# VHH binders against Grifin (GRIFIN), part 12

Target 1, 144 residues: Grifin (GRIFIN), of Homo sapiens (Human) (a4d1z8)
Amino acid sequence: MAVQSKAFCAGGLAPGWKLLVQGHADSGEDRFETNFLLETGDIAFHIKPRFSSATVVGNAFQYGRWGPEQVSSIFPLAPGEPFEIEVSWDAEHFHVYAPEHKVLQFPCRQRPLGATTRVRVLSDHCLAQVELAKRGLSWGDRGY
Key: E = the ipSAE of ESMFold2; O = the ipSAE of OpenDDE; V2 = 0.75 times the mean of E and O plus 0.25 times the DockQ between their complexes.

## First folded at step 11 (VHH; framework vhh_3k1k_2)

Design w3 (from v4 with A97T; at its last look DockQ between E and O 0.55; V2 from the best seeds 0.48)
Fold by OpenDDE, look of step 11:
Formats: C-alpha cells, sequence, structure tokens
Structure w3 (fold): chain B 144 residues (1-144), chain A 120 residues (1-120)
C-alpha cells in the first residue's frame, strides 16, 4: 500500500516557496506521484514519473477531467536509488527540478496560485522528506 | 482488486429525496479522495461532488449545491450522496470513483453506476 505525505498551505501557494521531495524507488514498477490540490478537489498540478517510458508526466485535473499531458524525457529516478525533486512556482508556471536538471515546466492552468492549498505526495515507499520551504540556494535557483 | 459498488438509485418524483451509497473494497479507502459523477442520457459524464480523504473538505457542482451532501464512513468503506429536492434534470446514472494513482489520464477506479430517475 502506498504511503502518503501531506503538506498544507493555509493561505495558498505563496511566491518564494518550493516543495522538496525525497524518496526512493526499488524497481521500475514503483509508483510515485505528487499533487497540488485545491479545496474543490481539483488538481492544479500533477507530477508522475513513469518508469516504463522513462518520462515525467505533468497534468492538471479541472472541471471533472484530466487535461492534456505534458511529457518530459528527462527522467531523474533510478531503480534502487534515492531521488530528489524540487517543485517551485511563479504566477505562470510550475517548475520541476532534479539535481542538475530542469525536468519540467508546467503552465499554471489553475489560477490563482493561492487557490492551491494542499500538497499530497504518494509513494510505494517511505518518503525521506516532504517539505515546503522558502526558496534559496537550490536547483531551481541555479538557472537551469 | 479494486471494486466500487453504487446503490440506492430509484425512480422518484420531483422534490423527492434519495441517498446513494458506494461501497469500496480492494484499497485503503480512508486514504483516498472520493467523488460522485453522473451521466444523463445523451450527455457527457459530469462531476457532482467531492470529499477529501479526511472528510474535511467537500465541494459540489453548482447545480446541486444546497441540495446534495457528500459524506463518508471510513469504518464501512462507504461514501454517500444525500440528494434532496430532486429535479428531473438530476436524472442520470450516478458513479462513484476514487482519486488515486494517475496512470492513463483518467481515474483508476470507477463503479458501475446506479440509475436515478426523477419524473412526475
Amino acid sequence: as target 1 above (144 residues)
Amino acid sequence: QVQLVESGGALVQPGGSLRLSCAASGFTFSSYDMRWYRQAPGKEREWVAYISDSGSSTSYEDSVKGRFTISRDDARNTVYLQMNSLKPEDTAVYYCTALGWYDTGGFDYWGQGTQVTVSS
């Protein structure tokens, strides 16, 4: 059964913050997923690495359906190894980073950012870290 | 194997009430958000109501606000939809679903639906 980790943004996503996620994948069948959620249940931003295709998928769930997928060929996860992902955001985009790689840039389909108040991370394994933190010296701030 | 079984659908007169149930199995129910959808004849399936995993958050389609109430009983692995002041336009097959892992661009888990008919 999957492990869930949640983070709350009572006032909504604020500029200058980021999500830090650290986990582990044992096999190519492992599942990992991150969702930025509104109170309505809509998903402003969904991130799912797919081991089968070695891609990272971004999407949003609005008005009762999934939108068009955005697919990145940059795959920062490896079976048997820990992974680190940073998600930052501005008024226009979500930005997904891995060590030395910008994985995905996803448009904010749901605006404003303040409407997003929850983050849910799902994993087949224990998550080492799920944290909302202020942006600083991190991958997303290195100009990738 | 994941199963969702809707029940409670019936023929009722306008202004009547129904309570739909959705019994879930095959997954950790308490860890999943639940939703009700409906599909009227000749129309696309539409979202009706949402309840978070913790039950602390609910939302509704505009047309059912104030009339429908979604709730959940984690001890019974069941989500409910209380429908009051029913209207003919509420006639549809009602489905429950769990928002879990995203794979192919849709929900992983759907029920078979229960028919609700509102007619005089």
Scores: ipSAE 0.287, ipTM 0.652, lowest interface PAE 2.0, mean pLDDT 87
Fold by ESMFold2, look of step 11:
Structure w3 (fold): chain B 144 residues (1-144), chain A 120 residues (1-120)
Amino acid sequence: as target 1 above (144 residues)
Amino acid sequence: QVQLVESGGALVQPGGSLRLSCAASGFTFSSYDMRWYRQAPGKEREWVAYISDSGSSTSYEDSVKGRFTISRDDARNTVYLQMNSLKPEDTAVYYCTALGWYDTGGFDYWGQGTQVTVSS
């Protein structure tokens, strides 16, 4: 089995928070993906770098089925190098960043976002790390 | 070796009840959400029920709400589907699954299925 990391968002997703994921892929065959899950078992947001095509894929899983993919060709990641991605969210979109790059903006297909309480990372590589963090305290949090 | 084995399927009369089991091995069962799907003759496989890894959250497809109950026993690595008030439309092969990698459709871990037939 692949390495699975979990994080919990007690009370659901809120603006002013971000998910930091650090990962590593030695080749285009290594897999890494992140799911933002609802208590219903739906996935509000799925994000994966697809190294084989140098794209970043976003999707959602509703009613037991995947929806249409949204694909970004902005791919500032390289096999054999550690990477960091940041996912943040507001009422309308999930936002994915890598250093110096806005990678993907994914419209929320699930409402309400507050029902998303789990984040699950699957990775072929043991160096994957997951942190929930508030955006910088010097500019304050914009909690609900 | 990952294995999911469904059992408990049978021929029952309309209005009857049946309990399905799915025994899991070869993976850390308590770390996975579990789902039941079914496939009627000539139709695509459809979702039936969901239970979270902790067992604290469940959800159901509309046509089975109030009639079916999903549960899990992590000590026995088993997920269950209690089916009450069965109808002919519930006739299908029932499968359990654990959601895996996206590029495989997310269903790396399928059982072989168990046949449920509701007929007089």
Scores: ipSAE 0.625, ipTM 0.830, lowest interface PAE 1.0, mean pLDDT 80
ESMFold2 (binder alone), look of step 11: mean pLDDT 82; pTM 0.825

Design w4 (from v2 with A98T; at its last look DockQ between E and O 0.73; V2 from the best seeds 0.56)
Fold by OpenDDE, look of step 11:
Structure w4 (fold): chain B 144 residues (1-144), chain A 120 residues (1-120)
Amino acid sequence: as target 1 above (144 residues)
Amino acid sequence: QVQLVESGGALVQPGGSLRLSCAASGFTFSSYDMRWYRQAPGKEREWVAYISDSGSSTSYEDSVKGRFTISRDDARNTVYLQMNSLKPEDTAVYYCATEGWYDTGGFDYWGQGTQVTVSS
């Protein structure tokens, strides 16, 4: 099983915050996932860059099954290079950003946002950063 | 390799009780959430219960709330499902599961299952 990093939102996802994830992919076979979880174990939002297809997948997991995938053809990650992903959210959507790219906009299938209290990041490699931070001067705030 | 081995399934009468066990190996058990699923004959597999890695959070399918209890013993790498007030509709193969990669064909790894039959 993969290396994982967890972050907690005791009061649930709050407006004005974001998730910062930094890692490194050595090859096109590397795996990386980010999951926003509820106390019920459901996944409000799952993010998976697929190097094999150069796509980014969004999904949700409810009551023991995955929903329909949302796939983005915007793939700003590269094998052998470090990557940065920023996830922000509002009442309607999760927003996934990479440097100079709006990668994915995923609807909040599980509401309210406050019900999501944990973030789990999985990787084949050690993660450089997994952090919840207040929104500021970042990609998600540039209006891509 | 991740391995999950369920046990404790049996034939019981309605109103009876069973305790299922799932022995886990091949990963840091205490760091992962655990789940129970079940699959009745001719039906799709359904989620039954969830327990967080720390054990601080649990959740249940509506039909089993108040009757089933999920727990874990990290020292023994085991997750349990205490089933009380069993009903015929609880008849199914029960599977324990843990987190897996999205692209490996599913979210969870599961074991071979254990048969629970509730009948008069």
Scores: ipSAE 0.578, ipTM 0.804, lowest interface PAE 0.9, mean pLDDT 90
Fold by ESMFold2, look of step 11:
Parts: C-alpha cells; structure tokens; sequence
Structure w4 (fold): chain B 144 residues (1-144), chain A 120 residues (1-120)
C-alpha cells in the first residue's frame, strides 16, 4: 500500500497559500503524487513527478474520469536525494515550483477553488514534511 | 493483502430495492475513501457513488441521485450501497474500489463484483 499523508483546508483553498512537500525517492521507479480534492471526491489538481521519464505531470479528475495530461520536461529532481516542491495557486492556475525553477503552470478546470478542502499525498516512502503555509513576498513578487 | 468482496446482488423487479455490501480487509479501512462502480455488458465501467474516509462527504452520479445511498461502517470494515427504485438501466456488475496510484487508473484494488439484474 502507498504511504498516505493528509492535510485539511477548512473553508477551501485560498490565494496566498502554498503547499510545501519534502520527499525522498530511492530510484526512478519510486512513485509520489499529490491530489487536491473536493468534497465530491473529484480532484481539482493532480501533480506527480514521473522519475522514470524525468517529467512532471498535471491533471484533474472530474465526472468520474481523468482529463488530458499536461506534461513538463522541467525536472530538477533526482532519485537518491531529498527533494522539495511547492504548489501555489490563484483563481486561474496552480503553480508548481522547485527551488529556483518554475516547473508547471496548470489551468484550473474546476471553480471555485474554495470547494477544494483536502490535500492527499501518496508516496512509496515516508515523507519528510507536508505543510500548508502562507506565501512569502519573494515568491509572489517574482511574477509567476 | 488487500481484499474487497462485494455481495448482495440479485435479480429484482423494476421499482425494487437491494442493499450491496463490500467487506474490506488487509488495510486500514477507516483511512481510505471508498467508491462504487458498475459495468453493464459491452460498456465501460462507470462511477456510481463516493464516500470519504471519515464518511462526512458523499457524492453520486446524476442518474442514481435520490435513489442510491452509500454508507460505511468502519467497525465492520464494510461499505454499503442501498439501491432503491431500481430501473432496468441499473443492470450491471457492481464493484467497490479504494484509492490507488494515478498510473494504474487511480484504483489499485477492487473486488470481483456482484451482479444486479433488474427485469420483469
């Protein structure tokens, strides 16, 4: 079974917040993914690093099915090393960053984002940290 | 070893009722969201109902709203589907499922299913 970590966001997602995830992968076969869930069980945003192909995948799950993938080849992560990613959002997009890299910008397919109240992280290994945090000025001031 | 076992399917007349059960074992049942799916012959498997890990949230596909009710009993590791006002289009094999990896279709585990037939 995957190791699960959960965070709850009472009142839903709001701009000005971010999700910080620190994780670890031993090999290119290890899996990690993050799902931003609605109360309906729909997924407003799914994000996964695909270590086997060195890509980052974004998608959404609505009406019982996955939509089209958005795939980024910007992959500043490595197996065998701890990694850190952050996900932030506004009314129009989810934004995925690694330190010093903007990895992916994913258009919101479901609105309003306030209906998204749960975050679930699945991992083959124990996660080091999963945290909701208020965005600092430096990230919001970089024009992303 | 994860195991999901559905039961309660039967032949029933239109307008009738059935209660399906899904007994779960091999994992911490109370930590997982649960879903029911169904598959009619020659059709793709379709989602029917959802219940969150805490049981506080449920949702249904449009054609079953108001007729079907999903529930869970964490003490018995069981999820239920109460099916009322059954129609011939509800004829299908019904499966329960739990959350899994994206690349495996999002569901790593489900049972063998239970047949529901609605016919006069």
Amino acid sequence: as target 1 above (144 residues)
Amino acid sequence: QVQLVESGGALVQPGGSLRLSCAASGFTFSSYDMRWYRQAPGKEREWVAYISDSGSSTSYEDSVKGRFTISRDDARNTVYLQMNSLKPEDTAVYYCATEGWYDTGGFDYWGQGTQVTVSS
Scores: ipSAE 0.438, ipTM 0.718, lowest interface PAE 1.8, mean pLDDT 80
Fold by ESMFold2-Fast, scan of step 14:
Structure w4 (fold): chain B 144 residues (1-144), chain A 120 residues (1-120)
Amino acid sequence: as target 1 above (144 residues)
Amino acid sequence: QVQLVESGGALVQPGGSLRLSCAASGFTFSSYDMRWYRQAPGKEREWVAYISDSGSSTSYEDSVKGRFTISRDDARNTVYLQMNSLKPEDTAVYYCATEGWYDTGGFDYWGQGTQVTVSS
């Protein structure tokens, strides 16, 4: 595994923040994953595009096991093209967006959000830029 | 190519101790969290222990807390599982895994495993 981008959320995830991921997939065989982790190694939220099926998978890993997958057929990536993914969250859900798509909404299975302090973006061939940003008040705090 | 090679499994008496090793190659080992799993005959694979990339955070499955200790040596690209006060119910094939490529799951992409048998 050639590339990993990391972010640390002191005090854990807070409502009103978002994660921006920008990158480029070189081929349909590229592996690209985003994980939101607790200090225990539990994964509050896992996002993975599956190029072979043109789907995006969401899941969570708690106490040594994966839960049921949530699969979206909205696939905003293409081999050889740059991509931009935004993940935001509230107390109830993680929300995944691409510029013209609402990709998926995943229930927060791991609570409280303040226990989720680490973000990892894993890629085999993709150089990803990762940014944690606070949503501006100009959007209104109305969820987007 | 990510490669994980487990070793150290043996037949031990109840109450005994054993140390397992997992040698990693093909990735920047110090940048990844590591886990140990086990699978007993006729049972599903279960998680055993976790250590963060920095080594500052560890966690364990409830049945092994206080008996097992996970550690890592980044200079040797190796993660360890120290097992004390072994019980017959600890008999299993033990596997090492990294946080990367969570979608891979299963034995086809994990280490080869190392057999631990606890019996008299």
Scores: ipSAE 0.260, ipTM 0.584, lowest interface PAE 3.8, mean pLDDT 77
ESMFold2 (binder alone), look of step 11: mean pLDDT 82; pTM 0.832

Design w5 (from v2 with A97T; at its last look DockQ between E and O 0.13; V2 from the best seeds 0.00; counts 0 for: pae O 2.5 > 2, placed apart)
Fold by ESMFold2, look of step 11:
Structure w5 (fold): chain B 144 residues (1-144), chain A 120 residues (1-120)
Amino acid sequence: as target 1 above (144 residues)
Amino acid sequence: QVQLVESGGALVQPGGSLRLSCAASGFTFSSYDMRWYRQAPGKEREWVAYISDSGSSTSYEDSVKGRFTISRDDARNTVYLQMNSLKPEDTAVYYCTAEGWYDTGGFDYWGQGTQVTVSS
């Protein structure tokens, strides 16, 4: 597994941004994870597909410890098929989507979001695309 | 093939100092945030120190703050833990890990570690 993408968000995360990850799951042993981190190494949001249980897991790492997992059985990966996962956030939650599915909604256990300054995506294989983008008002008028 | 190998553990008297090393091989070390953990017999593994991939950010568990210093040498693919003012409570097996090697309950990679014993 390699760090495929990283970003430093000066001033921290702000509402209205999203992370888009596109790739392929070539086998059920492939590992993927995304971490949203503070400069202290605390993890405000960790998201990881877990092939062994066909679940998507969210958690946070605070004060030297993982908290309780939130687990979704909506598992948008299949070996040999492309996948797309979008993570967005507001002041209260991280939101995880796949096409046509809300996968997970994870409460912000660490506030303010502005303290979270690093975004890192790791995977066993090179991803097709990793994009951190700001959503605009013109874009949002076309809702579905 | 991918490995993290800890070394430098020893028996040391209270108040003494020790430097641990963690040698990486088989992967691009400079791309990873790195952490030290420790585990006393019969106890949970606990986080000790963190250093970012660039080395610009560090943090420490409260009980070691001011006594331990994490550093990295990317030319040697090595993370260090300088441990000063050692106490009996620091007795443990020390492990290094990289981002993605240890996570929330599901994925757990640990080497052999290196034993630190602080005793008179």
Scores: ipSAE 0.649, ipTM 0.828, lowest interface PAE 1.3, mean pLDDT 84
Fold by OpenDDE, look of step 11:
Structure w5 (fold): chain B 144 residues (1-144), chain A 120 residues (1-120)
Amino acid sequence: as target 1 above (144 residues)
Amino acid sequence: QVQLVESGGALVQPGGSLRLSCAASGFTFSSYDMRWYRQAPGKEREWVAYISDSGSSTSYEDSVKGRFTISRDDARNTVYLQMNSLKPEDTAVYYCTAEGWYDTGGFDYWGQGTQVTVSS
């Protein structure tokens, strides 16, 4: 069974905040997934690194179906190494960052952001950190 | 220990019906939202159905709307998926999940899955 962490945004996603996720991948078979959820169960933003293709996939599940995938060739996970991911957001996009890289820019398909109140992170390993924090001096604020 | 055990998966003909069960133990079942997922061979895991902790809210993937019904029996710590008018494309391993939410975070629990095969 995969280890899962959750975060709750009672008032919905607010500007000026970000999600910090730190974990570890042991092999190319490891699973990692982050979902921003609505109360309805819809997924405003889904992030899934795929080791098999060394890509990061972004998507949304709404109106009963998955939308078109957005694929990034920037792959921030490496077997045997820790990883760090930051997800920030504004009215127009979700922004996924890794150290020294902007991994993905995903449009806010589900609006308003305030309707998104939950975050779920899935990992085969214990996560070192899953935290909602105010934006500050970090990768996502460096303008990559 | 937390445990979710799916059952009811079988081989059925197109147009047939199945009822999947997911028996939960080791946690306060009534406080958790429940979901069914499925994964077909060579495909990504997809969400199928959702029911809130209170049972007052349900939702479904478009492809199963009108055919599948999710329900729960808190007295038996069980969530069900009634599957009618089954199609070959419904063939998959079906998983139940329990989702608890609290201010400090939470965990999701997964079952081992049950195989549903729809074939002539």
Scores: ipSAE 0.291, ipTM 0.665, lowest interface PAE 2.5, mean pLDDT 89
ESMFold2 (binder alone), look of step 11: mean pLDDT 82; pTM 0.823

Design w6 (from w2 with D62N; at its last look DockQ between E and O 0.72; V2 from the best seeds 0.52)
Fold by OpenDDE, look of step 11:
Structure w6 (fold): chain B 144 residues (1-144), chain A 120 residues (1-120)
Amino acid sequence: as target 1 above (144 residues)
Amino acid sequence: QVQLVESGGALVQPGGSLRLSCAASGFTFSSYDMRWYRQAPGKEREWVAYISDSGSSTSYENSVKGRFTISRDDARNTVYLQMNSLKPEDTAVYYCATLGWYDTGGFDYWGQGTQVTVSS
């Protein structure tokens, strides 16, 4: 079973905040997934690194089905190494960052952002950090 | 192996009630959101109801709001769908499902379904 970490945004996703995720991948078979959820169960934004293809997938799940995938060839995770991911957002997009890389820009298919009230991070391994924090000096603010 | 087994489907008259059950096994049930879907003859599968892992959040398709209630009993690894004021248009095979890893194609596990028929 995957390890789950949860974070709550009682008032919904607010501007000026970000999600910080730190974990560890031991092998190419490891699974990692981050979901931004609505109370309806819809997923406003899904992030899935695919180790087999060395890609990062973004998607949304609405009314019981996945939308079209957005695929990034930037793969910031490496087997046997820790990883760090930052997710920020504005009215138009989710932004996924890793050290020295902007990994993915995903459109907000579910609006408003305030409707998203939960974050779930799934991993085959313990997660070192799953935190909602105010934006500051971070990768997303470095102009990648 | 993960299994989902739906039950409770029957033939009922309009205005009747049914309670569907979905028995889950092979995974930590209490840690997963659960959903009900239905598929009517000649139609595509449609989402019906959702309940979060904690049970604190529920949602419904518009056509069933106020009539259907989703609930869960984690001690019994079971999710329920209470269907009241049934209508002929509710006739369908009802499925329970849990959303797993995206790379598995969305829902990891899907039951065989239970037939609900509403007819006078």
Scores: ipSAE 0.347, ipTM 0.695, lowest interface PAE 1.6, mean pLDDT 87
Fold by ESMFold2, look of step 11:
Parts: structure tokens; sequence; C-alpha cells
Structure w6 (fold): chain B 144 residues (1-144), chain A 120 residues (1-120)
């Protein structure tokens, strides 16, 4: 079984928040994934760095099944080194960043974001950490 | 090692009731969401019910909503499915599962299943 890290967002997700995920993979066989869950057990957004193929995968899980996969080859992470991934969202998309790279933009398939109340990280390593925080905004980026 | 063992399947008449159990071992049961799936003859497995790790959230596939109830007992490492008002279309092998890694089809651990047959 995986090591799980959890965060609970009472009132659900809203624009202007971000998730900062820290972890590492010692080999291309190590697994690491993050799930944004609804109270129904659906997953609004699944994101995983796949070190074995140097890709980042996004998907959603509804009615007990996965939808169509979205895959990015933008992979500025390395096995054997700590990594940091930032996930942010607006009303229409989840956005995934690694330092100095936009990695993936994933359309929301299950809305509104307020129905998403839990974040769960699965990892083969005990060093996986997760932080949910309100992101800073420039004046032009504010959600008016 | 992780094990999931379903029990309680039987032959019942339409309108009857049945309670399934799934005993879990080899992992920290209280930290995991649990789900029931079923597979009818000649069909794909389909989701039936969900319960969160805390037990505070449940959900059901539309055709069983109002008839089936999922529950859990963390002290016994067991998840249950109470099935009422059974119909012939509920005939299937029932499996409990914990959601696993994405790259293995989403579930790493399944039980052997328990047969439920609803027949007049």
Amino acid sequence: as target 1 above (144 residues)
Amino acid sequence: QVQLVESGGALVQPGGSLRLSCAASGFTFSSYDMRWYRQAPGKEREWVAYISDSGSSTSYENSVKGRFTISRDDARNTVYLQMNSLKPEDTAVYYCATLGWYDTGGFDYWGQGTQVTVSS
C-alpha cells in the first residue's frame, strides 16, 4: 500500500488557492500521484509525474472509472532528486507547474470546484509532503 | 500482505435482502476509502458503492440508491454492503476494493468475490 498524505479544504476548492507538493523518486519505478477528491469519491483531478517515461499524466475519475488521459512530455524532474510541483486552479482549469515550467493545463470535468473537499497524495516514499495555501496574485491576476 | 475477503453471497428470491462483508488485512484500513464493485455474467465490472475513510461520506450508483447501504467498522477492519429489495439484475459477483495506483488500472487489491444470485 502507498504512504498517504491528506489535506481537507472545508467549503471546497476556490480559485486563488494552490497546492504545493514535494517528493522524490529514487528510480523510474517509484510512483507518486495526487488526487483532488469530491465527497462522492470521484476525483476531480488526478495528476502524476511518471518518472519511468518522463511524462506527467492528468485525468479524472467519475462513477468508479477513469476518463480520457491527458499526457505532457514537459518533465523537468529527475529520479534521485527532490522535486516540487505546484497545482493551481481557476473556474475552468487545473494548472500544473514545476520550477520555471508550465507542465500541464487540465480542463475541469466536474464542477463546481466547491464540491471538491479533499486532497490526497499517494507515494512510495515517506518524504512526500503537501501544503494547501492561498496563492499570491498580481493586480492583473486577481479574481474579480 | 494485503488481503480482502468477501463473504455473505447467497441465492435469494426477488425482493429479498442480503448483507455482504469484506474483511481487510495487511494495511491501515482506517486510512483508506473503500468501494464495492460487481460483475454480472458477460459484463464488465461496474461500481456499486463508496465510503470515505472516516465513514462520513457515501455514494451509490443510481440503480442501487435507496436499496443498498455501505458501512464500515474500522475496529474490525471490515466494510459491509446491506442489499435490500434485490432484483434479478443485481445478480453478480460482488467485490470490495481499495483504490490503488493509477497505472495499475486504479485498483491494486481485489477480493476473490462473493456470488449473489437473485432468481425466482
Scores: ipSAE 0.557, ipTM 0.795, lowest interface PAE 1.3, mean pLDDT 80
ESMFold2 (binder alone), look of step 11: mean pLDDT 84; pTM 0.857

## First folded at step 13 (VHH; framework vhh_3k1k_2)

Design x1 (from w2 with G105S; at its last look DockQ between E and O 0.63; V2 from the best seeds 0.00; counts 0 for: pae E 2.6 > 2)
Fold by ESMFold2, look of step 13:
Structure x1 (fold): chain B 144 residues (1-144), chain A 120 residues (1-120)
Amino acid sequence: as target 1 above (144 residues)
Amino acid sequence: QVQLVESGGALVQPGGSLRLSCAASGFTFSSYDMRWYRQAPGKEREWVAYISDSGSSTSYEDSVKGRFTISRDDARNTVYLQMNSLKPEDTAVYYCATLGWYDTSGFDYWGQGTQVTVSS
C-alpha cells in the first residue's frame, strides 16, 4: 500500500521553506513522488524518481494536463539504501537536492507561489521523516 | 482493482439540467481527489471540474463555472456533477477520473463514460 504524508501551508508556499523526505528503497520498482498542490487541483511541482531509466522527473499539472517533463540523470536512489531528498524554493525555481548532489532545478510555472497550499508525499516505502520547515523559526509560530 | 462507473447521462434541451454520478470502488475513495472530464466527438478530452479528497476545495473550467457543481459523498463512494443551464457545446461523453501514481505513460484511472447530449 502507498504511505501518504500530507502537510498544509495555510498561507501558501513562501521562500525560505524546505521539505525534507527521508526513507529507504527496497527494489527498483519502488515508487516515490511529491506533489505541491493548489486548491484548484493544479500541481505546481511534481517530482518523482523513474527507476526504469534511473532519472528524476519534474513536471507541473495545470487545468487537467501535464506540461513538458524536465528530466535529470542524477538519480540518488538505490535499492537497499536509505535516501534523503530536500526540496527548497524561491520565486523562480524549485530546487531538489540529495546529499552531495544537485538533482533538479525546476522553473515555477504557476504564480503566485502562495497559491500552493498543500504538499503530499506518496511512497511504497516506509518514510522515516517528512518535514516542512521554516528557516530560523519553530514550526507553528506565526508562520504555518 | 480500481473501478469508476459514470451514470446519469441523457438527452436534454438547452437550458436544462442533469446530475451525473460516478460510483467508485477498489480504493480508499476518501483519500483521492476526483475530477470530471468530457470529450466531444473528434475532440481531445478536456478537464471540467475538480474536488479535493476532503471536499473542501473545488474548481471548474471557465466555460462551466457558475453552471456546474462538483460534490462528493464519501459514505457512498460517489462523486457527482450537477449540470445546470446546459448548452449544445456541453454535448460530450463525461468521464470521472482520479490521478493515480504517475509513471512514464502518465496513467490515470478513468471510468467508461456517460453520454450527455444537449439538443432540441
Scores: ipSAE 0.366, ipTM 0.669, lowest interface PAE 2.6, mean pLDDT 79
Fold by OpenDDE, look of step 13:
Structure x1 (fold): chain B 144 residues (1-144), chain A 120 residues (1-120)
Amino acid sequence: as target 1 above (144 residues)
Amino acid sequence: QVQLVESGGALVQPGGSLRLSCAASGFTFSSYDMRWYRQAPGKEREWVAYISDSGSSTSYEDSVKGRFTISRDDARNTVYLQMNSLKPEDTAVYYCATLGWYDTSGFDYWGQGTQVTVSS
């Protein structure tokens, strides 16, 4: 049974905030994904590392169907190792960072950002951290 | 294993009512959002209704707003779709789905569906 962690944005996604996710993978068969959700059930942003292909997929679910996938060949997860992912956003894009890498830049297909009020992180294992935090020193600011 | 079993489909006249049920098993039902979809002959499957895990949030396709109501009973691991003022265009196979694990091609878990036919 998958572990769920939730974070809430009472007023919707706000500028100057970010999502911090920390966990680990025991094997290449582990599942992990992050979803930014609207009250309607639509998914503004879906992030899914695929261990089988060593890729990270971004997508959105709108009007009852998935959109076109955006695939990154930057894979920040390793079996038996801890991982860190940071997701930030502006009016135009979601930004996914890992240490030393910008993993993905995904367009905001669902606007406004304020309509997104919930984040769900799913994992086969307990997550060390799932937190919404104000942006300060971030990986995005490091110029990766 | 995850199972979703829809029931309650029938043949009804226009203006009639039906209540569909979806019995869920194999996962922590109360922790997941639930959805109803439908597929008419020759058409793509379309979203009909959504209810959040807590039941505090619901949404509907425009064509069913005011006529359909989605609800859930976590004690019974069941999601319902009350359909009133049925129209011929509501004729379809109705499916229950959950937002759990999925790939980018769609939801991982669907039931076999239940047939709803609205005809005079």
Scores: ipSAE 0.577, ipTM 0.802, lowest interface PAE 1.0, mean pLDDT 89
Fold by ESMFold2-Fast, scan of step 14:
Structure x1 (fold): chain B 144 residues (1-144), chain A 120 residues (1-120)
Amino acid sequence: as target 1 above (144 residues)
Amino acid sequence: QVQLVESGGALVQPGGSLRLSCAASGFTFSSYDMRWYRQAPGKEREWVAYISDSGSSTSYEDSVKGRFTISRDDARNTVYLQMNSLKPEDTAVYYCATLGWYDTSGFDYWGQGTQVTVSS
């Protein structure tokens, strides 16, 4: 059964903050999804590693419909290994990082960034820890 | 394990009202956002309504705003769709879904849906 972790962004997403997701991939079939949500239920940003294709998928859900997928072939996860993913944002893009890689850059299709007030992480086995943190140190800041 | 079972569909006349129910089991219902979708013959699935896990936020597709109301009863693990002023174009199979099963292709439905027919 999928387990859900939540984070609440009072006032909406603000520059200077990031989301850290830590977990452990038990198998190459684990479900692992992160969703940035509006109060309308639209998803400003959905990110999902797909172990079957070794890809990371980004998308947005607006008015009951998924948009065009953005697919990255940079896949820094492995079955049985711990992982850490960092998501940061600016007015124009969401940025996804892993320890040695910039995985994905996804355009903000939902215009007011401040309208995105919730983050949900879904995992099959409670394998994710979710933290909203002020950016002072990130994978990019470490010179990757 | 996880199940969503829709019920309440019926044949109704234009201008009539109907309440649909969706009984959920196999997950912590109160922790999940819920949605209603519908699919008419030969058409793609259309989103209808949304309610947050807390029940404090709701939203609707434009064609049903003011006519449909989504609500939930966490003690009964049930989400409802109250449909008023029904129109022939509301004829469809109605499905409920949860945010717990998002993927890039949309939602997984765990039930057969419930048929609503609006005709004279």
Scores: ipSAE 0.268, ipTM 0.571, lowest interface PAE 3.2, mean pLDDT 78
ESMFold2 (binder alone), look of step 13: mean pLDDT 82; pTM 0.834

